# VH-VL binders against Uncharacterized protein B0228.1: the designs that were tried, part 5

Target 1, 207 residues: Uncharacterized protein B0228.1, of Caenorhabditis elegans (q09220)
Amino acid sequence: AVVTPSIENHKMENASVTISKVPISHRPRGFTAGSDSKKLAVQRFKLLISDFLSDAQLSKSIDVAAVGMHKGKSMDDILDDVYTRLRRTLSTKQISELAKAQKGLVEDLDEKSAKLVKARVKRMIVYSFDPAAEQIHKYATRPSMAFALIAETINERFVGSVKDLIRDVLTPKEYDIFRKHYHPHIFKLDNIGNNTEAVRTTTHETF

## First folded at step 1 (VH-VL)

Design p06 (framework fv_ponezumab)
Fold by ESMFold2-Fast, scan of step 1:
Structure p06 (fold): chain C 207 residues (1-207), chain A 125 residues (1-125), chain B 112 residues (1-112)
Amino acid sequence: as target 1 above (207 residues)
Amino acid sequence: QVQLVQSGAEVKKPGASVKVSCKASGYTFTGYYIHWVRQAPGQGLEWMGRINPNSGGTKYAQRFQDRVTMTRDTSTSTVYMELSSLRSEDTAVYYCARAPEDYYDTSGLNWFDPWGQGTTVTVSS
Amino acid sequence: DVVMTQSPLSLPVTLGQPASISCKSSQSLVYSDGNTYLNWFQQRPGQSPRRLIYKVSNRDSGVPDRFSGSGSGTDFTLKISRVEAEDVGVYYCMQGTHWPYTFGQGTRLEIK
């Protein structure tokens, strides 16, 4: 089985999160500055994400994670860095899986930290609509406004891949805003030359 | 002096519940995970789950998910493991063990150190 | 989950003679850093487990030099060069390379 490391480890840094700061005399026998602990942390990170990434993407993700671990970043920050590094090569399903992996970390967090992780998951979903979503998001004051602004770029793949995650991660208010702005775009004319009725480009069963 | 001290032996009837305690001393209680491992007579070691004393967050092995509950009391630096719907197969010694809370820290070199002394739970009719 | 298989399950040994315990894993325990995270624990009757060996062959402080570990990949051995009366107990291998951590079923060492 795959198990998610707790990001709250950063809150207990005195205990373990930055082994290089622990004097050698206080370390367990054979424990050097981060060598064994960091290698196993990278392996646990691989187990968290390997199921849904290609070998090339996984290799790049490991490099990103290694850098983040060197900098003492939390797992949710590392997952956000992975998304940022790979976003132009990720499928909508892969983005959804990264968001789910990050969401899974909230089961071990206090209320404040859980809110921060949920906000990052929402941001990852927003960024999946368009490669230029970062620029669009820059003009939004709130996550729900970002969803409204990028509704025009939502396609069938995104909706199908992230339907369950969207409903679960968004508040009822945010989901209502998303649905109201997105719904008009699920139908398009299939062939204008045939003078036919509108053809579905995304099934309404996803909402 | 870092220690984990567990509650005393219990004898229970089938269908009852048992609650074992593990009291930590000599270190920052909220800085480390506590794992629970059991050992049935003549059997090997079996991981049951762990608790984060800081958050109260838990993860349980699939086999025990429906019957085990782990809690803590930060004011007394004590972790509890409650197992319900006891069966004869639950007769075992139950151990608590300290582990680093961290994916940046040791994964095997120093995990499961120290251990509590163990609590014998006997389930008999 | 990685399955750890020990043999023999019961090991009667004459005092002063050597003893050998095998541990096999269902998949390689070699991590990409070249290290193998295989540990050995000793459990004396009525006591909590105590770690003897980490990373295949490194003895913990306070562990007698008559204990040694060896092996690679999926096949590992714990050896006691001269068994003493105090060595009676159950020995467990444990892997820390793959999550979740798993233990072997144990080998009971007895004096015959």
Scores: ipSAE 0.000, ipTM 0.368, lowest interface PAE 18.8, mean pLDDT 69

Design p07 (from p02, 16 letters changed; framework fv_ponezumab)
Fold by ESMFold2-Fast, scan of step 1:
Structure p07 (fold): chain C 207 residues (1-207), chain A 123 residues (1-123), chain B 112 residues (1-112)
Amino acid sequence: as target 1 above (207 residues)
Amino acid sequence: QVQLVQSGAEVKKPGASVKVSCKASGYTFTSYYIHWVRQAPGQGLEWMGRINPSGGSTKYAQRFQDRVTMTRDTSTSTVYMELSSLRSEDTAVYYCARVQYDFTSGHDYMDVWGQGTTVTVSS
Amino acid sequence: DVVMTQSPLSLPVTLGQPASISCKSSQSLVYSDGNTYLNWFQQRPGQSPRRLIYKVSNRDSGVPDRFSGSGSGTDFTLKISRVEAEDVGVYYCMQGTHWPYTFGQGTRLEIK
């Protein structure tokens, strides 16, 4: 995909994601972790992003994560809250670096937390193949996943995080189906309706 | 016809490494996991790990994690299992097996097995 | 690791008589999707194992209907309604619910 950094940055400004209009049975499964796992994950997240953010941006993200921890939120919700706040102040370059750092965080999770993250990604992909789940693409994704997709579109040499994660969580047969029917970079967060759009490639072209 | 064909018998000294191959034919190589299972003489089956031929991702049993490496070559539809720091206790028949896909779990059952590769570790 | 315990370990049977093998797991084999990933394998002398049954009670293609699997949770049974000479071999249960995959010790079925 040929997308300039300024275009992707514009689409991320003041963007929002809503899943409330998607039937509950078709919503992606949330990622959850125990209290101790949440504290460790938040600390690892702070360490990973500290090299990519200004002191002011880092302080702001720490505050959001601390509040989420006190409210007993899932780690996935805490990360999404932090990314939602930060995207209003991040440059396209910072988004790319943060998406790369976020992949490292997922790989550092304990086994139980990693399984939940992988199950979430797998469930989102499964919904995309199910005719009954056709509406999931309009309202159901997380800002953290949007950052990963945008980073891959803008700076393919630095990030392969979402594609690699998809390859890891799917069985070989599921991956064959996914590979033939979907292009990850077409999942976007836009300013029209402030939702995430998903477009499936309907045909294959040979040259 | 679906087949898994393994490399021939190996005799190794303690401390050496062995690399066993498993060549797949008759199906889409990247559509099924390949698992490795061993069987010591007169004993039962022991699961060692699996590889996803599409992405190359692996999962190993804890006992073997520091000594086993599984790889694949998509161009030849071949999976490899390398076991290092061999001990006499590693003397066994090593099998590769294809796992039948289940959409939800992806790791339900093994439906096709290789013929086995005998590895003997002796000094 | 999940421990799979088979009984009996040796099973002499007369041709045409029924045979029954028990398999018990140290913890539940029900996966989060509601399925139970218990498999049964047969290994004839000098041959590779072959799958007979998957998900507790489903016969693999080409497996005679005299083989049946049953059970739930932690207790499972493989039955052969009438044993034939070709059934001689070792039978293994295997769980695919929890990593790492684990096998029972095996049950050796012999004629007479």
Scores: ipSAE 0.000, ipTM 0.405, lowest interface PAE 19.5, mean pLDDT 64

Design p08 (framework fv_ponezumab)
Fold by ESMFold2-Fast, scan of step 1:
Structure p08 (fold): chain C 207 residues (1-207), chain A 120 residues (1-120), chain B 112 residues (1-112)
Amino acid sequence: as target 1 above (207 residues)
Amino acid sequence: QVQLVQSGAEVKKPGASVKVSCKASGYTFTGYYIHWVRQAPGQGLEWMGRINPNSGGTKYAQRFQDRVTMTRDTSTSTVYMELSSLRSEDTAVYYCATDLYGEIPYFDYWGQGTTVTVSS
Amino acid sequence: DVVMTQSPLSLPVTLGQPASISCKSSQSLVYSDGNTYLNWFQQRPGQSPRRLIYKVSNRDSGVPDRFSGSGSGTDFTLKISRVEAEDVGVYYCMQGTHWPYTFGQGTRLEIK
């Protein structure tokens, strides 16, 4: 359990948030030996991304995925590798679709695996809004698709399906801090009035 | 004072559509989810879905997903619930309810209900 | 979907006597934040539902203290310590922990 001070501690009077840390090594694996014939893994991957990538981008993505599968990476990590390789050639819409594919893996996982992926996403969210989380960031060797999802939410006014993932991962107090930091952009994901009032009332801060 | 005021009773034929309104007042309309819950005669409560009045974003229960549409008009602080392909089993009182606890479904304020009767 | 099962479905009670309603969920209602989003509603004849209890045991403003909620995990209880004539109606438990939100089938409380 990590107590993370917010950027606006002086405005949040004792708004210390306890955030669980999960090492990158504990991320769920997207492909296992038991489900992994190379052909099935490639077809599954292609189904997630083919409709929104060009033929050249798709070919490059399959090559990146094949390397990741050989190294035993999770599908989540493979999508990160694909994003990293293609980043400069991807449109905003293509980035959003890749982010949705990564989110879909959380929804399709068994309960134990989903908890580990949610913990990873929580770590990336902490990095994006809290100065103390910069220490955790130094252990990341490559940009994460989860980090890209958070950046899109903040900077591009992304309104959509990733809001449910963010709310599912964060506690009400953590989400309150996230909303305060990124308002007005994050406010538009759920529009719950004054950006702290509904969450405060929901928890245990009244009476 | 927080109030949700719904439109009047409707009588429809099987196969028709019905559109029920819910006008909100006394709070920031765009700040809170509004849910729709129905109750068939002598039966229990059934959650149908919710709308984010700011974005127009919706989330529906699976059994209604292909027949229900929720919309809003921010200029009148009104949400709408339209149910298509009506069947006799859609005869119910339809309620709107707000969630002033934000995204957690507390259903703290309710409209008075709209009776929809589907009969031949 | 999470199934909410109430018992009894019909509860005839003598005025001034206690009443107890059970609610069981098919899955744990403990959310990731440690809170349990189990609510109780009262519906008097011809009226809209009214929330009585939220998060298992917290009474809403204006709800008499003779109403109390308790429970944990999958087993919950609503108690009325001394039933009054105004308590006639149907009582529903409801879970907000898992999407989609679901209600129990209701318990009708009537005076003998």
Scores: ipSAE 0.000, ipTM 0.416, lowest interface PAE 19.8, mean pLDDT 66

Design p09 (from p02 with heavy chain G99E Y100H D101P I102F L103Y T104D G105S Y106S S107A E108Y D109E F110I; framework fv_ponezumab)
Fold by ESMFold2-Fast, scan of step 1:
Structure p09 (fold): chain C 207 residues (1-207), chain A 123 residues (1-123), chain B 112 residues (1-112)
Amino acid sequence: as target 1 above (207 residues)
Amino acid sequence: QVQLVQSGAEVKKPGASVKVSCKASGYTFTGYYIHWVRQAPGQGLEWMGRINPNSGGTKYAQRFQDRVTMTRDTSTSTVYMELSSLRSEDTAVYYCAREHPFYDSSAYEIDYWGQGTTVTVSS
Amino acid sequence: DVVMTQSPLSLPVTLGQPASISCKSSQSLVYSDGNTYLNWFQQRPGQSPRRLIYKVSNRDSGVPDRFSGSGSGTDFTLKISRVEAEDVGVYYCMQGTHWPYTFGQGTRLEIK
């Protein structure tokens, strides 16, 4: 069973916009396989953020996120659900590459620092999704439009700010070490700005 | 090449404990779960539990949870299954088997099996 | 626990003829990710089990195309289009959707 949050339950977080404030009847129910909005979101992620994951892996991740949003989960819980499901679908080659990157990061930073870096990057990703919750709230009566706007908002935040957000979170030394161990095909930190024009040409018009 | 090599046959008296080993080679040990499955003479396969070698986290079948302990040693790429309070009905071939939880489109799949370890419980 | 029921338990077949094994689960095997984690294993006399099929219908590498899997929800079938002498053994279905993992009781394929 899903409980719809009351306004009184958000008294202490009045300034925050979250999907939990959207009535269940107005929340997106997920994507149909092959939907235009979902396909566009997958395409943009591969172009801007990472070409490491397959289309199927990204599509499943989006479905898990959409289900979590519909159920009113926090962005932290949604991201944990996505990571859990994603890990279960990775190929042997993919898990091997990630294990190598993690080991290298630990060797260069030590275990404590590597855990801190991962935690801070996760928080930045969560922060980047906060404006998407506002779009869902505004367009709750049109779920398909809400998902198109979520994709647009995430794209704007990632293209315009994710590199700067990561630089702000990590020290210059930590950022260099992180970049060295997470190759461009795993995480496209160096290519974000260079891909802006290609992303812009694939963007659907905002309604 | 992927191999799971198990320890040799054991003969135990009722009430004793047995510890079976499974040594992995030819792949990244911490990237795969190891399951334990037993087979009594002339009977079918029975799942006992699994271990995540990376974390040491275990999941046991309820009927065995008070008698079974699964552990691993990452330095030797070896998984252990210890079964205590042995009874005659524990006489079986015990298999370790690998699961790759990370294949795209096959999230919980058992693929490679060890050769089996015969455990005989006899007075 | 999810109960896996196979039929028949004993399957005598003539060489070159088709064989079919049924597997039924007490609960739906559709996982929350939309996938169905139903596997088929072959155990030849004196050998360890070998996986033939995963996720209902996907053949493992090296498994001959005369083996096929089908089904959905709670009802699954393994078919061998042309039985060969090397196919003698016990066949098990296994579900990986629910903890604990459970196996069918096995079907012994024998040559007539």
Scores: ipSAE 0.000, ipTM 0.409, lowest interface PAE 19.9, mean pLDDT 74

Design p10 (framework fv_ponezumab)
Fold by ESMFold2-Fast, scan of step 1:
Structure p10 (fold): chain C 207 residues (1-207), chain A 124 residues (1-124), chain B 112 residues (1-112)
Amino acid sequence: as target 1 above (207 residues)
Amino acid sequence: QVQLVQSGAEVKKPGASVKVSCKASGYTFTGYYIHWVRQAPGQGLEWMGRINPNSGGTKYAQRFQDRVTMTRDTSTSTVYMELSSLRSEDTAVYYCARGGDLEYFDWFSPMDVWGQGTTVTVSS
Amino acid sequence: DVVMTQSPLSLPVTLGQPASISCKSSQSLVYSDGNTYLNWFQQRPGQSPRRLIYKVSNRDSGVPDRFSGSGSGTDFTLKISRVEAEDVGVYYCMQGTHWPYTFGQGTRLEIK
């Protein structure tokens, strides 16, 4: 079953506010047990999102998060706003490719489980953005650079591997479902975006 | 060729500040950290901190964090290190060094290419 | 801060003979990713430092294979199998596992 996304109309108030740290209670815990595993997971998550986002789209996402924080919205509401904004700024081709990626992540799941995984994947995607790193939109030259920047921050929620993010955000049952189905489908995304050979080979390299 | 070229020697009075530049060429400037390391006459190497030229994000050694500021200008591919409240013990050669590939998440391999050094002399 | 201790601090060696430099850290340099971020640098008189080795045993491009690094945890060694005249200088170990990055005191290698 294919999920067809719609572009939603959303209007945000213009804001230029320094983004404060997200409360600790809203942060997943970082996991660091395996360097090669951690770096491969980060690179795989990068491939999941990097082909769909430009520096301008990341900048707009950060601005949306800043507005939500300024208005005192919950983290879940802010994540929904950011994802809605990203979808609205995507090209028709990017939207189509994102829909294919979402199908790959939920392939072989029942409808209810697919909904839960999709909601948590949305959270996982937005958790990759460091609300404190507003400079991403000014200084990152490509999505992979922006993601490396996020991973470098002192905010523990952005340092963990994809497994750490998934484990900490999903319930044990949701994590078990995701673990069984996520890995077989992640590499399908390489056929969707304009990945270079150099980017692809980094997923296999040991630090 | 990958190269880091630093500004010329400086002589300063105690209490003054000094700003040393490091101009990068031959690679993608925003793709690698730049570290600053100093060496007092006849002494060993001391790490001061590093800057991410892509974000402007910095990490400083604690003993310098109240006196050091690292910045960059992406339009000129130049990193700056400013040290304030200079003391005679700040007399040293100051080096910039490239390290850590930000695009490929290899930021743990520091200092593969070094500048020629900038001599800073602090004397009354 | 992690203290890096090198020995010997002065190493007179005969041309063509092997040389060995020890580096000990006050804490384990094994990072949470399982890698050990121990580096070796060479500084020839009047020159900038040059990295020879990263992650304990990996030689940088252009570094002669007579240089080798080994060790684990807190104990590391740099070996030069046959010292050449161009090897004169000071050698530093450096840890990149813990903030702040710290260097050893340096070992001065001299030809006798």
Scores: ipSAE 0.000, ipTM 0.428, lowest interface PAE 19.1, mean pLDDT 65

Design p11 (from p02, 13 letters changed; framework fv_ponezumab)
Fold by ESMFold2-Fast, scan of step 1:
Structure p11 (fold): chain C 207 residues (1-207), chain A 123 residues (1-123), chain B 112 residues (1-112)
Amino acid sequence: as target 1 above (207 residues)
Amino acid sequence: QVQLVQSGAEVKKPGASVKVSCKASGYTFTGYYIHWVRQAPGQGLEWMGRINPNSGGTKYAQRFQDRVTMTRDTSTSTVYMELSSLRSEDTAVYYCARDTYEGLVDYWYFDLWGQGTTVTVSS
Amino acid sequence: DVVMTQSPLSLPVTLGQPASISCKSSQSLVYSDGNTYLNWFQQRPGQSPRRLIYKVSNRDSGVPDRFSGSGSGTDFTLKISRVEAEDVGVYYCMQGTHLPYTFGQGTRLEIK
């Protein structure tokens, strides 16, 4: 299914996370299985982010996020922790690739959109795995990590920038599939308990 | 070679502000949090807050939140701690310290310390 | 805030004899990952603190093996099996499990 273009409200970026005290059943829900377009978009996000990370770096990034969520850190603090940790372990080449990716996503946007896109790049790094994967049980069973997959798209300029950034990574056949079905999606940290109104009304989106 | 080097001693009057620097070398500056801890003469250690050098994000102990500001300059690998509205009871040695959070099994907290900066508040 | 209480506050010890310092926390220091983030620091006169022990019992590189840490939950101990002259200073326990991070009040070790 095709998702309508939307952007995250900046207030959501500063919400604290209190995952350890919230039952799993009350946490936001991700994408329902059976959406081919959404599933493909999720796979594209994983590929974009994981191209810069080894399996060990990815695993450690997830662990750092889980620890921050359990400690009740704000979403901004958790993203900062993960990004700082990744920068310590990244090779010169990986740092260069990530900087180039950030620059490409920002260059053709207005000032407000550029700020949001920088935050999205950090979030994408945190969520470099499929939420339907078995890995969720490793963290979601413990009161330390939960996340929701939200359909979020921004203007056509961002979609174009993302296509350009990953064109060299995908095979021609993969790129053909990507261009037909790609709608940017992000995984967001579960912020239930800190912004209950958003969870109740908008499923992690605020307008 | 891995070290934190702090600025020199300061003498201030009550009501003034002081800005202490902490210069990192020999490691990836943006990969580690920097904490500030103070010690009044003959007293114990008190945590003031921390900064993430990568993002500039800060977290302060509640008793200092209205008077402390932590910043960094990534081009010089330097962290700053500014304390305003100084009182005589702010007389202390101020330390910066590196935080390690590499993984769940790795070292956690305060593995590398600066030499300290003495701040004296007197009239 | 987690309160860290050390005893004794003053510890006179004869050279070559053992020394023991207790540290108690007002709440459990076991983190959700199963680790306990209780650290011990040494501060020699005129010097910055130096970490000796991390996560209850792990000795830092370069720290003599006569130093050992033990404990669980809320009750922790730092032991020096044979006190040397260079051990003079103040010892602090510190918890890193809960924000804000907190230190014990310190134990001053002196040679009698």
Scores: ipSAE 0.000, ipTM 0.431, lowest interface PAE 18.7, mean pLDDT 64

Design u03 (framework fv_utomilumab)
Fold by ESMFold2-Fast, scan of step 1:
Structure u03 (fold): chain C 207 residues (1-207), chain A 122 residues (1-122), chain B 108 residues (1-108)
Amino acid sequence: as target 1 above (207 residues)
Amino acid sequence: EVQLVQSGAEVKKPGESLRISCKGSGYSFTSYWISWVRQMPGKGLEWMGIIYPGDSDTNYSPSFQGQVTISADKSISTAYLQWSSLKASDTAMYYCARQGYEEILTGAFDIWGQGTLVTVSS
Amino acid sequence: SYELTQPPSVSVSPGQTASITCSGDKLGDKYAHWYQQKPGQSPVLVIYQDSKRPSGIPERFSGSNSGNTATLTISGTQAMDEADYYCQSADSSGTYVVFGGGTKLTVL
């Protein structure tokens, strides 16, 4: 029986990634063979969420996701499998920290925590198993470049609209950097005066 | 105004070194890739290579790998194309160009410099 | 090595439709972009992502890309459209930028 595929051996049958439409300068060089591929996936993910999951939790989550991908499971089923396994090892502190990131009224703290964990697990799966993952980390501080790469290399069936991919892939800090530095023209954003989420088209030296 | 402004025309002899420049203004220079494109007299466009100024990551066309060096100085928003030893066959117009789009950055060049004419003759 | 092939020249009468083709192996699986270059000037992006127009480019410019061929179409062609036109995409590995050889459009 094939129980734990390596990163290079993961397969999402019936899912497609359109690498040919990614900007040439942003195209991935590829994964290193064998056990090195898993080590690269762990290292790449740590660059994005190094403050949340331990190496052991990340490695186990990758293994569970790889098995699900090999079996041709949907992303939702893979997320459920990974979350079920990961939930058993999460600390009270990790659960509390995720819950605190939520805004608004909490009806069921456990349910809200589950949704936050699933969102981070989705990012882990995307970054660890996507052939473009090694290039995406390089552009985490350059979100406008990462946006095009993510949009073209990931099957939209797993993440919804292209704009939703940004939130699924980036940490809250990376998303903040993205909004601050992403050119307003690309998102057709208007200047909203002194709004901290708006990017100004003029400097403070001009009106 | 978003612009790429290139250095002026150069007249050189074979064997001389040369560095030409491309200065970006009106946008975040470290957030966009810059390519160099050659156009020999009466000929078409040839892609030479590309650089990300934020970390100086480069990718060269196989035809130009080892023949030129592409670099950038982000402190002055300037990209460079350099030859250690010019040849007569380097005579051409050289353009720098930025990748960018209204919606998605997909490898097209939305802003071009005015070009730098390099003439190499004995 | 991957090559994009364009006809060297296309002639059209004023007001007629000009079609400029760009052929490459499985080009429809890649984005094609188009540039206009007038004598003594830098190239200008006229179509990106197969069929999209940048701001400032007239509506009479359009594009398509399927199979092995991308096409730039200029309807109601005007004298001001006389220029060299270049297609651009990626090589088969997606690593390198490739330009077509260029097409000289003559309006007479």
Scores: ipSAE 0.000, ipTM 0.435, lowest interface PAE 18.0, mean pLDDT 66

Design u07 (framework fv_utomilumab)
Fold by ESMFold2-Fast, scan of step 1:
Structure u07 (fold): chain C 207 residues (1-207), chain A 124 residues (1-124), chain B 108 residues (1-108)
Amino acid sequence: as target 1 above (207 residues)
Amino acid sequence: EVQLVQSGAEVKKPGESLRISCKGSGYSFTSYWISWVRQMPGKGLEWMGIIYPGDSDTNYSPSFQGQVTISADKSISTAYLQWSSLKASDTAMYYCARLPDTFYYGSGEYFQHWGQGTLVTVSS
Amino acid sequence: SYELTQPPSVSVSPGQTASITCSGDKLGDKYAHWYQQKPGQSPVLVIYQDSKRPSGIPERFSGSNSGNTATLTISGTQAMDEADYYCQSADSSGTYVVFGGGTKLTVL
């Protein structure tokens, strides 16, 4: 009574995939202050997302995001949580720089600034957990795929289901890029001051 | 060192309310999930639910949803398990247990640190 | 509802190898953890993440997990190993913690 799901079943499952469906055993738990894992995450954020935010702001964003992901919150709820905490510490200059980086006419700066900060925080969350994250911006019109990529990055045991669904939806060229940055992918536990913390290492090409 | 110290044994009658406690020390109380586990006399371990003390977010086993309340008080580093109306079938040893010392991805939930247990006896 | 099944009892002679199994649907796709409980005491973690030992747990204890079955193996079993052993994992959704029914290990 075990059969391969039809393409319609794959599309339905893919559309409903969220980080809340990722097994608790594979959800981020958070980072200990001063840990090598946290330092690595901060460095990844700076490399992929830019220096608009201070190390302290990035560190706080990572902590809030990791807690939300471990709790199985939706990405939108996580983003709102991160933005709420981060907003209190953002300078007017940082907000203006984010707005300018996107280019264009800035009419309602407050609302546009909030949207830009939320978009950047969302990418920070994704880039911290997904070595294929640079490719996610190409799938902005397919939110279910972004969640599937995040879910698979968190859960190494989604060998058949999520990867097969992504393969069927991506073009051959997109899938080739995805698999090179995502497969192989190794989660390692790192020991820092008698505590072990997860360090994500990958063999991937230049973004 | 990490320690979970639970409140003492309780003897109650059916219909009475009860709250038992689990005090954490030697670590950042608000940073680790704490679970409650029941063990009826001569029986196995049953997971009841879990709480994140930092924001009091809870997740209950379906078997215990609506039967008990799990809460935490950050100011005194204490988690609680509460009954509004006890039944004879609540007679059991109750343990609190904490997730491991490490924050990590893909490790799975397991309990490295356990309290000594609180025996609850409910009899008419 | 997701269930983990263990044999109720296992008996071995001192110095022999004890094997305690834990069965669940696609358990090998999840982590299995093992606890030892002696009468009147709290459970003690002896194996976590399928095969890892906490500090202070002897090398005699080992674990594996594949397919539908996780196994706790105790080599050179000693009288002090006599206890109840529980496996633990998560349900199929990963949302709820699940314990096996427990196995009583008797050492002559």
Scores: ipSAE 0.000, ipTM 0.442, lowest interface PAE 17.5, mean pLDDT 67

